# Ledger of designs, part 24: VHH binders against NADH-ubiquinone oxidoreductase 40 kDa subunit, mitochondrial (nuo40)

Target 1, 349 residues: NADH-ubiquinone oxidoreductase 40 kDa subunit, mitochondrial (nuo40), of Neurospora crassa (p25284)
Amino acid sequence: ISDVTITRTGKPIIRNQGGRSSLGGHTATVFGATGQLGRYIVNRLARQGCTVVIPFRDEYNKRHLKVTGDLGKVVMIEFDLRNTQSIEESVRHSDVVYNLIGRDYPTKNFSFEDVHIEGAERIAEAVAKYDVDRFIHVSSYNADPNSECEFFATKARGEQVVRSIFPETTIVRPAPMFGFEDRLLHKLASVKNILTSNGMQEKYNPVHVIDVGQALEQMLWDDNTASETFELYGPKTYTTAEISEMVDREIYKRRRHVNVPKKILKPIAGVLNKALWWPIMSADEIEREFHDQVIDPEAKTFKDLGIEPADIANFTYHYLQSYRSNAYYDLPPATEKERREDREYIHML
Below, E stands for the ipSAE of ESMFold2; O stands for the ipSAE of OpenDDE; V2 stands for 0.75 times the mean of E and O plus 0.25 times the DockQ between their complexes.

## First folded at step 14 (VHH; framework vhh_7n9e_1)

Design m1 (from k4 with Y105H D106S; at its last look DockQ between E and O 0.01; V2 from the best seeds 0.00; counts 0 for: pae O 11.1 > 2, placed apart)
Fold by OpenDDE, look of step 14:
Structure m1 (fold): chain B 349 residues (1-349), chain A 122 residues (1-122)
Amino acid sequence: as target 1 above (349 residues)
Amino acid sequence: DVQLVESGGGLVQAGGSLRLSCAASGFTFSDYYMYWGRQAPGKGREWVSGISSSGKTTAYASSVKGRFTISRDNAKNTLYLQMNNLKPEDTALYYCARDETYEGHSWSFDYWGQGTQVTVSS
């Protein structure tokens, strides 16, 4: 037995009833599917019986993407963010499009402008051209077109561009995300020496990547989220210093903290960013250290989606336990508290 | 429907051996990392061993290293745990679990079997 659901634009979607596929029927394109957030969304949608189109840039990225396709179908399509035709091919059969593309560092091949503005523009144009029903665009906390940080400025400009092309665009602004392979907990835990310019005094509300993924999934099934802007942040404000201390305690190591004045470190980082294939540190990242998270009080939040975001403090053992020993799975005995927290995490999935 | 069915448990004397099996159905077995866990009386669930989709990568808890061996047969949709030199402290209900399909060990378990009881007498 199949039921018919009508999309926001009046298009019928056939959903198969039975099992976990009850929420299926959509064809979704996920730009940025190779990232941790993208992987989660792709898996969730596929498990629900959706057809998921995954644009990929190269074979290397394709190889690292493992997708659960028990109920749904996964289609991989080669694309180039600079190639309009390839973008159109990726979206022409979809009724929902996610744009999760947004690196927090510039590369030799792509500037922030190329990715956050021009790339987003092309995606939005394709969405509009093929009358896609839903477009969900992932931006960033502190998105501000007048920001001194190029990352925040270009993210904001990207928001403006996509909204101008497709007014029904849902904009999502996540806080710094934590989880496996994040650039928050693991960045701190993986180094012996921490180099900063602001003494780790920047404040933000770290958000669990799983919670963000859940929000994105729910947005597909809630047409009321069209044209809305969401600020997705964790329940508690932390300084980088506080998080760093948590990391030290969790991994039973004390890392050395070196603070270098911005005037010195930013130019150095600028040179390194141009010289190295893999960005260790960028000038823009240094600049971002001097910006606390600013939440737009008019934006919707997790509360509007009925989601209770998790506190990073409850997940430090789960995500950092591998750093306690040289062996990835050779962990010291966990305390009762740690075991409890780990169980809670398992059950929430 | 995803199903995991464990077997091979039983009563064994200290120093003995058992081989556990987990029969998987309802999904593409070869696409998933698989794990063994156990729960002893009065204790929480603990991780025992993990194996990659291809079977090339394996991991063990420190308490079972050198004694237990995890393996899989993707053609038979079966996960195995060879347990040698068993100790009384290994007494537990043993579960097989499926991980979400990520290239890395995400420790996200979406399905568990009912478990098989292993009892090691002194």
Scores: ipSAE 0.000, ipTM 0.273, lowest interface PAE 11.1, mean pLDDT 82
Fold by ESMFold2, look of step 14:
Structure m1 (fold): chain B 349 residues (1-349), chain A 122 residues (1-122)
Amino acid sequence: as target 1 above (349 residues)
Amino acid sequence: DVQLVESGGGLVQAGGSLRLSCAASGFTFSDYYMYWGRQAPGKGREWVSGISSSGKTTAYASSVKGRFTISRDNAKNTLYLQMNNLKPEDTALYYCARDETYEGHSWSFDYWGQGTQVTVSS
């Protein structure tokens, strides 16, 4: 959409949203910007000329944020999700706020509720307090307040809380994302033994993180997205088994699959999470293996944004080449579709 | 590789004070958010206080706010917890931790020490 401005000489000027110069003067806050998805939305906004405010917890994560564009200003500000003043300082001068914060595991410091409900609540309250024009909240596929999986349940309750505070919120529910150092392709490729409880039978539509970033950027300026719920998923349904087979073929290596009944593995994961310094697996992750992605037919999708989502099958070479042994490292991509997709993405990055 | 060693615990009477220390090694201490947690007998772990990598942003559990002060000395790689006006319910094993959260739907993890016992007598 376009703004109209009257010049000193009386001539009307129409500014367009979208494109590099049309977002100059806008200020966007991105909570969760240091994560994989966050880097793509920050990079897109910066290239469009936005001032991007990035609340961060750690200097370590601050250093890993990469900005490839040269227009707009990136402003880093310290915050703590439990410190209301720091959240308010992060959003006080912003036109749009993105909340990408989420946690795959509960920890001693942050439970799912602490992050997905109470943290989201504090952010939404700050957004409402400063009357921010746009709020975009990233939830998850399968968000359901009655889910057996605490992750899905708390994501859904977070949606409810955020909307009760800021009704114009755009809710985004991405499917499992693939991309650079993901928790999908990389997770499958990095182990010799794949340990599961549901035989890798769960089905979902993997989505490219770059496509989700594109959708999030559009939501800054596309007024039709306000108050809407978007489910963002890729074009094809896969089981984890099918993706694992694609990974095996691309890296020229076949891994062992060990399937352990949920009744056994889930309690063991729970005990290990309590006992160990780092996560091996969580009880909630084991439970999530038993839930296929459920598409909400009433939700908006990539189609409503005019975006054609990419197929994971075309990106296995791009993301997995480093897992090949020396004998296979220099071989070409396993599929011609991936070769075409690589060429197309050169012009986007 | 990451090591966190707590000290400064002990037995103290109600109303008293203790200062806990946590010596950090195996990582660049000044890069990371740090926190204190505690575990009382018969209870689960409880988050107590957190502090940003620079030391400027802090947060406290409601049960300790106004009584406890978290601080850090990045030159000495040391995290501190000053505990004043101690109560019997503060009796717990206190541990320091590094929380390295990448935010979004990616990795998060905690590293923590073995803890130092604080016992507050009535």
Scores: ipSAE 0.372, ipTM 0.755, lowest interface PAE 3.7, mean pLDDT 81
ESMFold2 (binder alone), look of step 14: mean pLDDT 82; pTM 0.827

Design m2 (from k4 with Y105Q; at its last look DockQ between E and O 0.10; V2 from the best seeds 0.00; counts 0 for: pae O 11.7 > 2, unsure alone 64.2 < 65, placed apart)
Fold by ESMFold2, look of step 14:
Structure m2 (fold): chain B 349 residues (1-349), chain A 122 residues (1-122)
Amino acid sequence: as target 1 above (349 residues)
Amino acid sequence: DVQLVESGGGLVQAGGSLRLSCAASGFTFSDYYMYWGRQAPGKGREWVSGISSSGKTTAYASSVKGRFTISRDNAKNTLYLQMNNLKPEDTALYYCARDETYEGQDWSFDYWGQGTQVTVSS
């Protein structure tokens, strides 16, 4: 049995076995597919029968991403964020485009502006040029063009540029995400001496990456999400200190957190970020410690999607087992190869 | 260990050409996006050109578009930069880099060589 749908551009799509639980006949492009969030949305779309186009920069990133194509097909296309033609080739046949590209700190190759503004602009221009039916752009919590944090400022300016080019864009602003291989729980569990500047007192509503992936999948077929802005955050406000305390309890260890005044730590981080090719912290990241999450009361939320977001407190056991004292002493140390294979196996499940 | 060794720099007259090479070792060269960067004396580093792991997709800074050509030979583990119509503004230390940037919100970093000096005289 089939179900015929007419897209915004007038194209008929035949959906396999009908209904909301099948996305057969759709073609989706996911920029940023190798990141934490991207792996979840790619896997969800592929399992629901979509053809998923994954723009990638190199073979290493391609091999890092593993997906099961239960009902759909995954198509890998080489691209460069600075190569307009490669971006256009990635989107020209797609019904929906997800832009998940972003970064927490600038590098020598890409500044925040290069990624969050100019890169987003090029993707939005390609989406508009080929009249793609849906465009979903992932921004960040606290997106504010006047922010003292360059990360938040460039995310907000990216939203403005994307909306000016493609007004139907769905904007998604996730809170700090937790999940497998996250930067929140794993940072607190793995680093013996964490340098902070705000005593870990910044407040936010951590959100489960799986819940964000569910929301992104729904936005493909839920026409009411077009042109809307969604802020996706978890049910409870925590400080980083409260989360750190939960982590210490779960791993049976106490991680040291050294608080250094901002006026001292930011210049040190700035020098390290410029001198080292692998930044261990950034000046902007330190500044972000002084900015609590500010919720926009006009934005839509998980409630508008019918999704009940998970509480991080219920997941510390699940994600932190490898850091527990018994695990470290009773098991041989994981090699880089073993860690890569374990990540790939989890993606198949 | 990852090693990148640049060569081919030197002194050249304005309007001239140079070809830079970067010999790569200690990793599977064909797996990685590669790029050239440069640093002029007393100035910050800037990105010049990049190339995908297969060599099919390239990108260039606006200051060098049409004059520079990036290429790679994956059988020889070598990255190249053909620089034509050189200008005094192109004077810099040129370095080869491997980019490990993951798309999305993950961390990124790169490895780079010691560089080769290019000096363009008027």
Scores: ipSAE 0.317, ipTM 0.734, lowest interface PAE 4.5, mean pLDDT 80
Fold by OpenDDE, look of step 14:
Structure m2 (fold): chain B 349 residues (1-349), chain A 122 residues (1-122)
Amino acid sequence: as target 1 above (349 residues)
Amino acid sequence: DVQLVESGGGLVQAGGSLRLSCAASGFTFSDYYMYWGRQAPGKGREWVSGISSSGKTTAYASSVKGRFTISRDNAKNTLYLQMNNLKPEDTALYYCARDETYEGQDWSFDYWGQGTQVTVSS
């Protein structure tokens, strides 16, 4: 059964239900498709029969995104975030564009400004130029142009720029995300020594990457989300200390915690960030430790999408079981609760 | 689950050679850029070498150019580092790391191993 849907801009889209033909649905470009969040949204869109365009860097020509759905089509296009023409080629045939590009640390080749502002600007300009129907831009919690954190400031400035170019842009501000390839649980679990400046007292509402992916998918099918701002956060507030304790319990290890004053550690981190190839810490990351999550009460949330976000406490076994030491072979087998949680996780994939 | 396990480290005299291996599991190894890094005592982690998914492109830190060779066997899901003409300054814990998928930035890592110790005596 085929149905016809009219987009926000009045464009007809043919949706084929039950057919393997990916040619009649939405064509979606996903910048950042190869990242943690990108993989989930690509799979969801493909399963819905969408054609998904994945921009990729030339050096990654052999990278294949495994799509679990067989209804949609995945198209890979070479691009460079610094090359306007390549960006235009990526969006030229699309009805919807997702921008998921964004790192929480600077690199030697890309500053926060380069990625969060200039890169986003080029994408928005392409969206406008080719009259793309929907543009969904992923920002961050605590986005504030006046923030002392460069990450939060540049994310906010990116929001302003894309909205100025394409007013119908949907802005999404996720809380710190947890999942299989996150920088939250795995960052804590992978180290023996935890180095901090704020004693792990920062508070936030961790959000499941799968829930964020579901939200992004729903936004495509709901035109009322155009021009709206969403803050996507988990159901419970945690300190980093509380999460760290959960990690210790889950992996049966006690990690050493070292707290160094900000005045000392931030300058050191600044130098190391420039000198070291390995992303251990940045000055901006240290600064972010002193900022609790601030929720905008005027922003839309998971509730507006009919989504119930999952609690991080229910997923620690799923994501951290591999960090358990072989030395603990004498430990009791996984509890019934842990096994149940594992089954639920597999079902969600 | 993604796993990286390094091996091949040990004690060697200056001028000697070692071959490190990194066994990868839990992901499609052939789809990812891979890297070697190291951390010397009292120092931060530094980049040593990188290799493309196909193995066609390689890169080296200036300090190891001409002495180290990175390679991979995608059929065996294994990354290698041949280290020749080792020096005391090469003493470090050596890590293998997987490149995160491209998100508009270079040299992003998402997984790394526990490391293998290399000690070069004078």
Scores: ipSAE 0.005, ipTM 0.233, lowest interface PAE 11.7, mean pLDDT 82
ESMFold2 (binder alone), look of step 14: mean pLDDT 80; pTM 0.815

Design m3 (from k4 with D106T; at its last look DockQ between E and O 0.02; V2 from the best seeds 0.00; counts 0 for: pae O 9.7 > 2, grease 25.3 > 24.2, placed apart)
Fold by ESMFold2, look of step 14:
Structure m3 (fold): chain B 349 residues (1-349), chain A 122 residues (1-122)
Amino acid sequence: as target 1 above (349 residues)
Amino acid sequence: DVQLVESGGGLVQAGGSLRLSCAASGFTFSDYYMYWGRQAPGKGREWVSGISSSGKTTAYASSVKGRFTISRDNAKNTLYLQMNNLKPEDTALYYCARDETYEGYTWSFDYWGQGTQVTVSS
């Protein structure tokens, strides 16, 4: 059986009933599809039968994307965040647009402002121009236009700009995410010397990237999410120190921790990032160490979506086993959630 | 190793034209987004123009839009910048760069050349 639904803009969409094909007839554009979070939302939408438009910037990223099986139609379209026409062509035929583009550090080509404010503005303008039915914009926890951290400040200013252009936008503020290729578990496991400025004292509620992907998929069809702000975070508060201890236990190694005062490390990081061709640590990243996650009690959460977020402590084996000594490889079976992620993983060649 | 070698700079009177070239080696050129940046005397570095891996999608800073044209020849691993109607404020060291990946699983960074000097006289 199929139904016809009318979007808020009056566009008819024919949906298939039931599970993995329930989003047939929808077309979604996902900016940032090749990033950490984007791979999970693209995979979920494709599994549900949605046509997914993936704006891409370079052939390397396009060739290394994996789309699962025979679950949907993926359409690649070339774009540049600074090219308005390419953004417009990316959204022209879509009934939902996701903006997941962002960076943890600035580069010479793209500042935080270029990405989080000006890029978001251009995407929102294209969404409004083509009267796209639904727009979901991913911001960050601690988004605050007055933050000392440029990352949090530009994310907040991006929210304001996007909402001024497209008031129906769904704003999503994920906590620090864990999963394959994350900047949390793998960042801690990949180094011999953990260099910090705040003794790893910062607190946050790590969130599983798969749970965030599930929430984003629901926002396509759940009309009650329009115009709302969601903060998506895990069930327990941890310090980075607590997470680092979990990592050390899982990989059977003790990392050397070197804590350097901010007054010393932040200028050094700034100079090194300007002088070197590769990122070591940004000055903003060091400043973020001094900011605990602040939860907005007025924002909606996973509870409002009927999702129970996973605890990072239950996934350390799954994500970190490659760092273990070969002597310890007889381990418990993977959970169903872990198996689902493995089937959906985008392969790098 | 990744190498980017710029050429085609020089002295030009205001209103004149130059074409910059950037020869790329040490990587699969056709896979990557490329851009031109510049460093003016007494100023910071600034982004000028970028071009997608296929050459189909381009972008320009507002200060050069309509006057500069970026292009690439993937068969020759060469990036170009055609600079028309040059102004004294275009005087700068121009460098080509391979852009960082912000949408991918992989980590990448800017790689840039030594630059080629463009001087526009009044």
Scores: ipSAE 0.361, ipTM 0.750, lowest interface PAE 4.0, mean pLDDT 81
Fold by OpenDDE, look of step 14:
Structure m3 (fold): chain B 349 residues (1-349), chain A 122 residues (1-122)
Amino acid sequence: as target 1 above (349 residues)
Amino acid sequence: DVQLVESGGGLVQAGGSLRLSCAASGFTFSDYYMYWGRQAPGKGREWVSGISSSGKTTAYASSVKGRFTISRDNAKNTLYLQMNNLKPEDTALYYCARDETYEGYTWSFDYWGQGTQVTVSS
């Protein structure tokens, strides 16, 4: 029994078991394409013959537009999240819009509210204005409007706002992501000293960025995902401590762990955030250490997309091998298992 | 040397079917996304279909969706395109292509075959 829902644009959404796979011929705008997750979804969409519009800030003006003709193309457009006109120009020719914008730290120029709520609102309004068929909004795990964490609270509020404007919005809540340039494995591996407040006891289900990218791609072709909320998390629960141990083992280094009480570290982080241009630590990040991942049992998951998420334990070599000291010339070569895992990774790209 | 050799093209009546093959050599076939493209007379190259390395993900141009099916046999290093319900508009030289994956924002097709001619008569 297929339920048919009509979008505001008059497009029928057929909800049936298996969804519609209509790959190719779409023009997709990807806000946040320059981020960790963005690079994967852009590549996937382009490979599927889509025209991908990449809104970018002045910082990326040097990037050359590559046009691949009828086999897909990438179009870069300058935009400002505070500039409605620039946002509209980015979406006006698109039939699908991804909003991946959502830093996990505040910047001098943008607060969480500015980005997660106001920015998202403007994007949603543009989507509605130009009758974009699909809107996929990436939120966060633990999104809760009542959360004491500003990040979680503003992400949740952003969800509410975009749904109010565009009810067909697909909401995606990824767990902490691992991959290249993540803020999980690399954050741990790149430092000699790990500073925490919760003794690395927070629990979560790390998710592979590649899997999330795949999910986002599939959502475009599956109308059943319209108006749905997805929790995308990995297959196993870890503590930060467990992950840290994996990192130590992989890079053949033992990092120093320093735990400072929240009452002391949070205020310090707050001051640093105001003083430093570079996000070392934010007060909100410290607060987030005290929150385990909470999965909404009513939300859809990777299973609903037919995706088997990968375990972070299988990718530590791939992502962290570069952190191995050249001084370890006597380290054994990559095991057959590690090589196999790398090959598997290649297949996922 | 990387080689892609297409076969299976020919003359077919409208409503007919053809199965194209692309034999790959000179690289690890199973590591790459593969694509079919086509070029009609007087037109540019057009994307037709794509398939992931594992074969789990497939994509189609809107013009061929529901009629064409892309598949691959990694053990045989072969890419396939089943074309059903062919139309005169499908007349073109069909190419298989290998995807070159970059970690950046762009992708490219680094190798193409010589193509196989498909002609659909009305």
Scores: ipSAE 0.006, ipTM 0.298, lowest interface PAE 9.7, mean pLDDT 82
ESMFold2 (binder alone), look of step 14: mean pLDDT 82; pTM 0.830

Design m4 (from k4 with A59S S62D Y105T; at its last look DockQ between E and O 0.01; V2 from the best seeds 0.00; counts 0 for: pae O 14.0 > 2, placed apart)
Fold by ESMFold2, look of step 15:
Structure m4 (fold): chain B 349 residues (1-349), chain A 122 residues (1-122)
Amino acid sequence: as target 1 above (349 residues)
Amino acid sequence: DVQLVESGGGLVQAGGSLRLSCAASGFTFSDYYMYWGRQAPGKGREWVSGISSSGKTTSYADSVKGRFTISRDNAKNTLYLQMNNLKPEDTALYYCARDETYEGTDWSFDYWGQGTQVTVSS
């Protein structure tokens, strides 16, 4: 009644057929599990009976992570991206490792290089050291080592480093993701004044975070995904302006748009990002406004996984209905984390 | 109001020791990763050492490894940096900071104190 599966490294694993125990016997480590995307992959794996190891740094993020897996076991383990032993302890018993760690902004503690290159290197080295069966590394759309954007450049160099260490790595390059508490729909809805440098004309194919989670789960058991690069994007190209108009219609409000030339705004953003306690914008983020999504024709897509990606246009009501209340905008300024924690409560009042 | 107040700096001879303290208030100290950074005259800020929220996991810059020890007392809301075998190159303004997260696609930002001056004489 049991299927015996031989992993890439020759390890026999007994799997149950179907149901929430279909991945029973597997142990997965998910770095970056407390972030937006991590919730979806952890929940999917736990529901399928997988033991999920969640390396965490902050007790705050640990307490706010909620997993609804009934058959799997979630194991929390403390780590530090700069502590090699803690990374090794996180992966040493796992069959698959997911690296979702990334940053949209450099900080005084962690540069883009510290996270996307050196951190990814340490994780890949631990994966290789313990002969982990599968390694799935989440990069970004537009990953290009020669990019003018440090974010895209460091993501691309991270891809190169992890593949030099673990050649069978699966690389995943998601387009800008939408979903619960995203940095796309909610970012546009949360501000009365939208400050940009490129008139919101940049184009990309927004992808549903749930569809990306589905793809990541499939990559655990679909051995044909090893060594491959996947670009995961939605079915339709939009400008940020088009998405902003959808947001305005859904929340019954118009955002004021202030467009400032890059030569003026980028230096100011750089200084403000270094000086302020909270993120408003970064010089790299301003530069990213001038780069459309570029699709690699050699990369695999959702089609190669048998997944039909969702259109963002069909989800604006679902994710934005709580912004129809004016009470949200009467609150004092807060961090993005504080805004995320309170948004649904505020709008339901 | 998040506040981080450093103390324990001063003038010390090369080879000497200092113990820096950072008093935290306005947030649940035991929930957060903390770190020490420093800024030498005419140079940018440099990360020195970090410690997990429980205190069990630590990390150090190569320039201070083996000489500095980070610790925390979550009951006192205090972060410490024990600095041994100090060198003139360690002369800097030392600040403590709370870092948010580098995991996934979440937002990240720093809170930092005003710093405490450490001066190491040759």
Scores: ipSAE 0.453, ipTM 0.796, lowest interface PAE 2.9, mean pLDDT 81
Fold by OpenDDE, look of step 14:
Structure m4 (fold): chain B 349 residues (1-349), chain A 122 residues (1-122)
Amino acid sequence: as target 1 above (349 residues)
Amino acid sequence: DVQLVESGGGLVQAGGSLRLSCAASGFTFSDYYMYWGRQAPGKGREWVSGISSSGKTTSYADSVKGRFTISRDNAKNTLYLQMNNLKPEDTALYYCARDETYEGTDWSFDYWGQGTQVTVSS
């Protein structure tokens, strides 16, 4: 049994009824699929019976991408963000495009502008050219074209560019995300010495990567999210200091904290970024330590999607347990609470 | 052990041509995205060109588009850069580099060679 669904733009989509794939029929391209957030959205879409197109850079990365789609089809396409033709090949058969591309740190050879503005522009142009029905663009918290932080400024400018090309673009601004392989919990837990400039006083609402993934999935099935801006943040405000303390407690280690004035550390970071191909520390990261999260009251949130975001405090055990020292074999077994939290996490995957 | 060894650099007059080579060993070369970069005196390292593992997709910095061509021979574990119509501003130490992983646009490099010097005289 097959049914026909009409998209926002009036395009017919044929959906085949059978098994677990009742919501299938869409072809989705996910730029940034190999990243933390991308892995979750790809799995969700595939499980719903969608065809998921995954642009990838090389065969090595392709092998490391683990997709647990049951009914959907995964298609791998080789691409380069700076190659317009490869981008077009990635989107030409898709009904929806996700742009998840972007790290919160610059690399030695690629500027924020190249990725957040020029790269996003090329993707948006391809979306428009092939009349893709939906375009979902992932930006950042604190996106502001006038920000002194280059990351926030370029993310905002990227938003402006993609909406100028494709006005129906859904913009998503997630808070700092936590989960496996994040740059929040794991960044803190993986080092013995924490180097900062603002004494870990910056405030933000950490958001669970799984919740963000769920939101992105729902946006595909809700046409009312077209042209809307979402700010996705967790339920509580934390300082980096508070999170760092949670990390210390969880891993049973006390990390050394070293605070260096911004006037000294930022120039040093700037020099390192220019000298090394491997990113260690960026001047922009140092600058961002002095910016609290600012929530736009006009933006939509998890509440508009019927999603209750999870608190980071409930997830420290299963994300950080591997950092516990082997020297602590005499530590008590996991508490009932910790075991429960771990089970809940497994259920969400 | 992973090794990248660049060669083919030298002194050339403006408008001339050079072909650089990078010999790779210690890893499955055909699995990795590869790059050329360069560093001029007093400047930081900059990206020049990239090529996918299969060689099907290539990219170039704006400053070298139309003049440089990147290619690879996976059977020989070798990366190439054909440089035509060279300019004095192309003078730099040229490096080949291996892409580590792809997560968004990390564009991280885990290995690079010692470099080969290219000098273009006016």
Scores: ipSAE 0.019, ipTM 0.322, lowest interface PAE 6.9, mean pLDDT 83
ESMFold2, look of step 14: ipSAE 0.383; ipTM 0.766
ESMFold2 (binder alone), look of step 14: mean pLDDT 82; pTM 0.827
ESMFold2 (binder alone), look of step 15: mean pLDDT 82; pTM 0.826
OpenDDE, look of step 15: ipSAE 0.000; ipTM 0.215

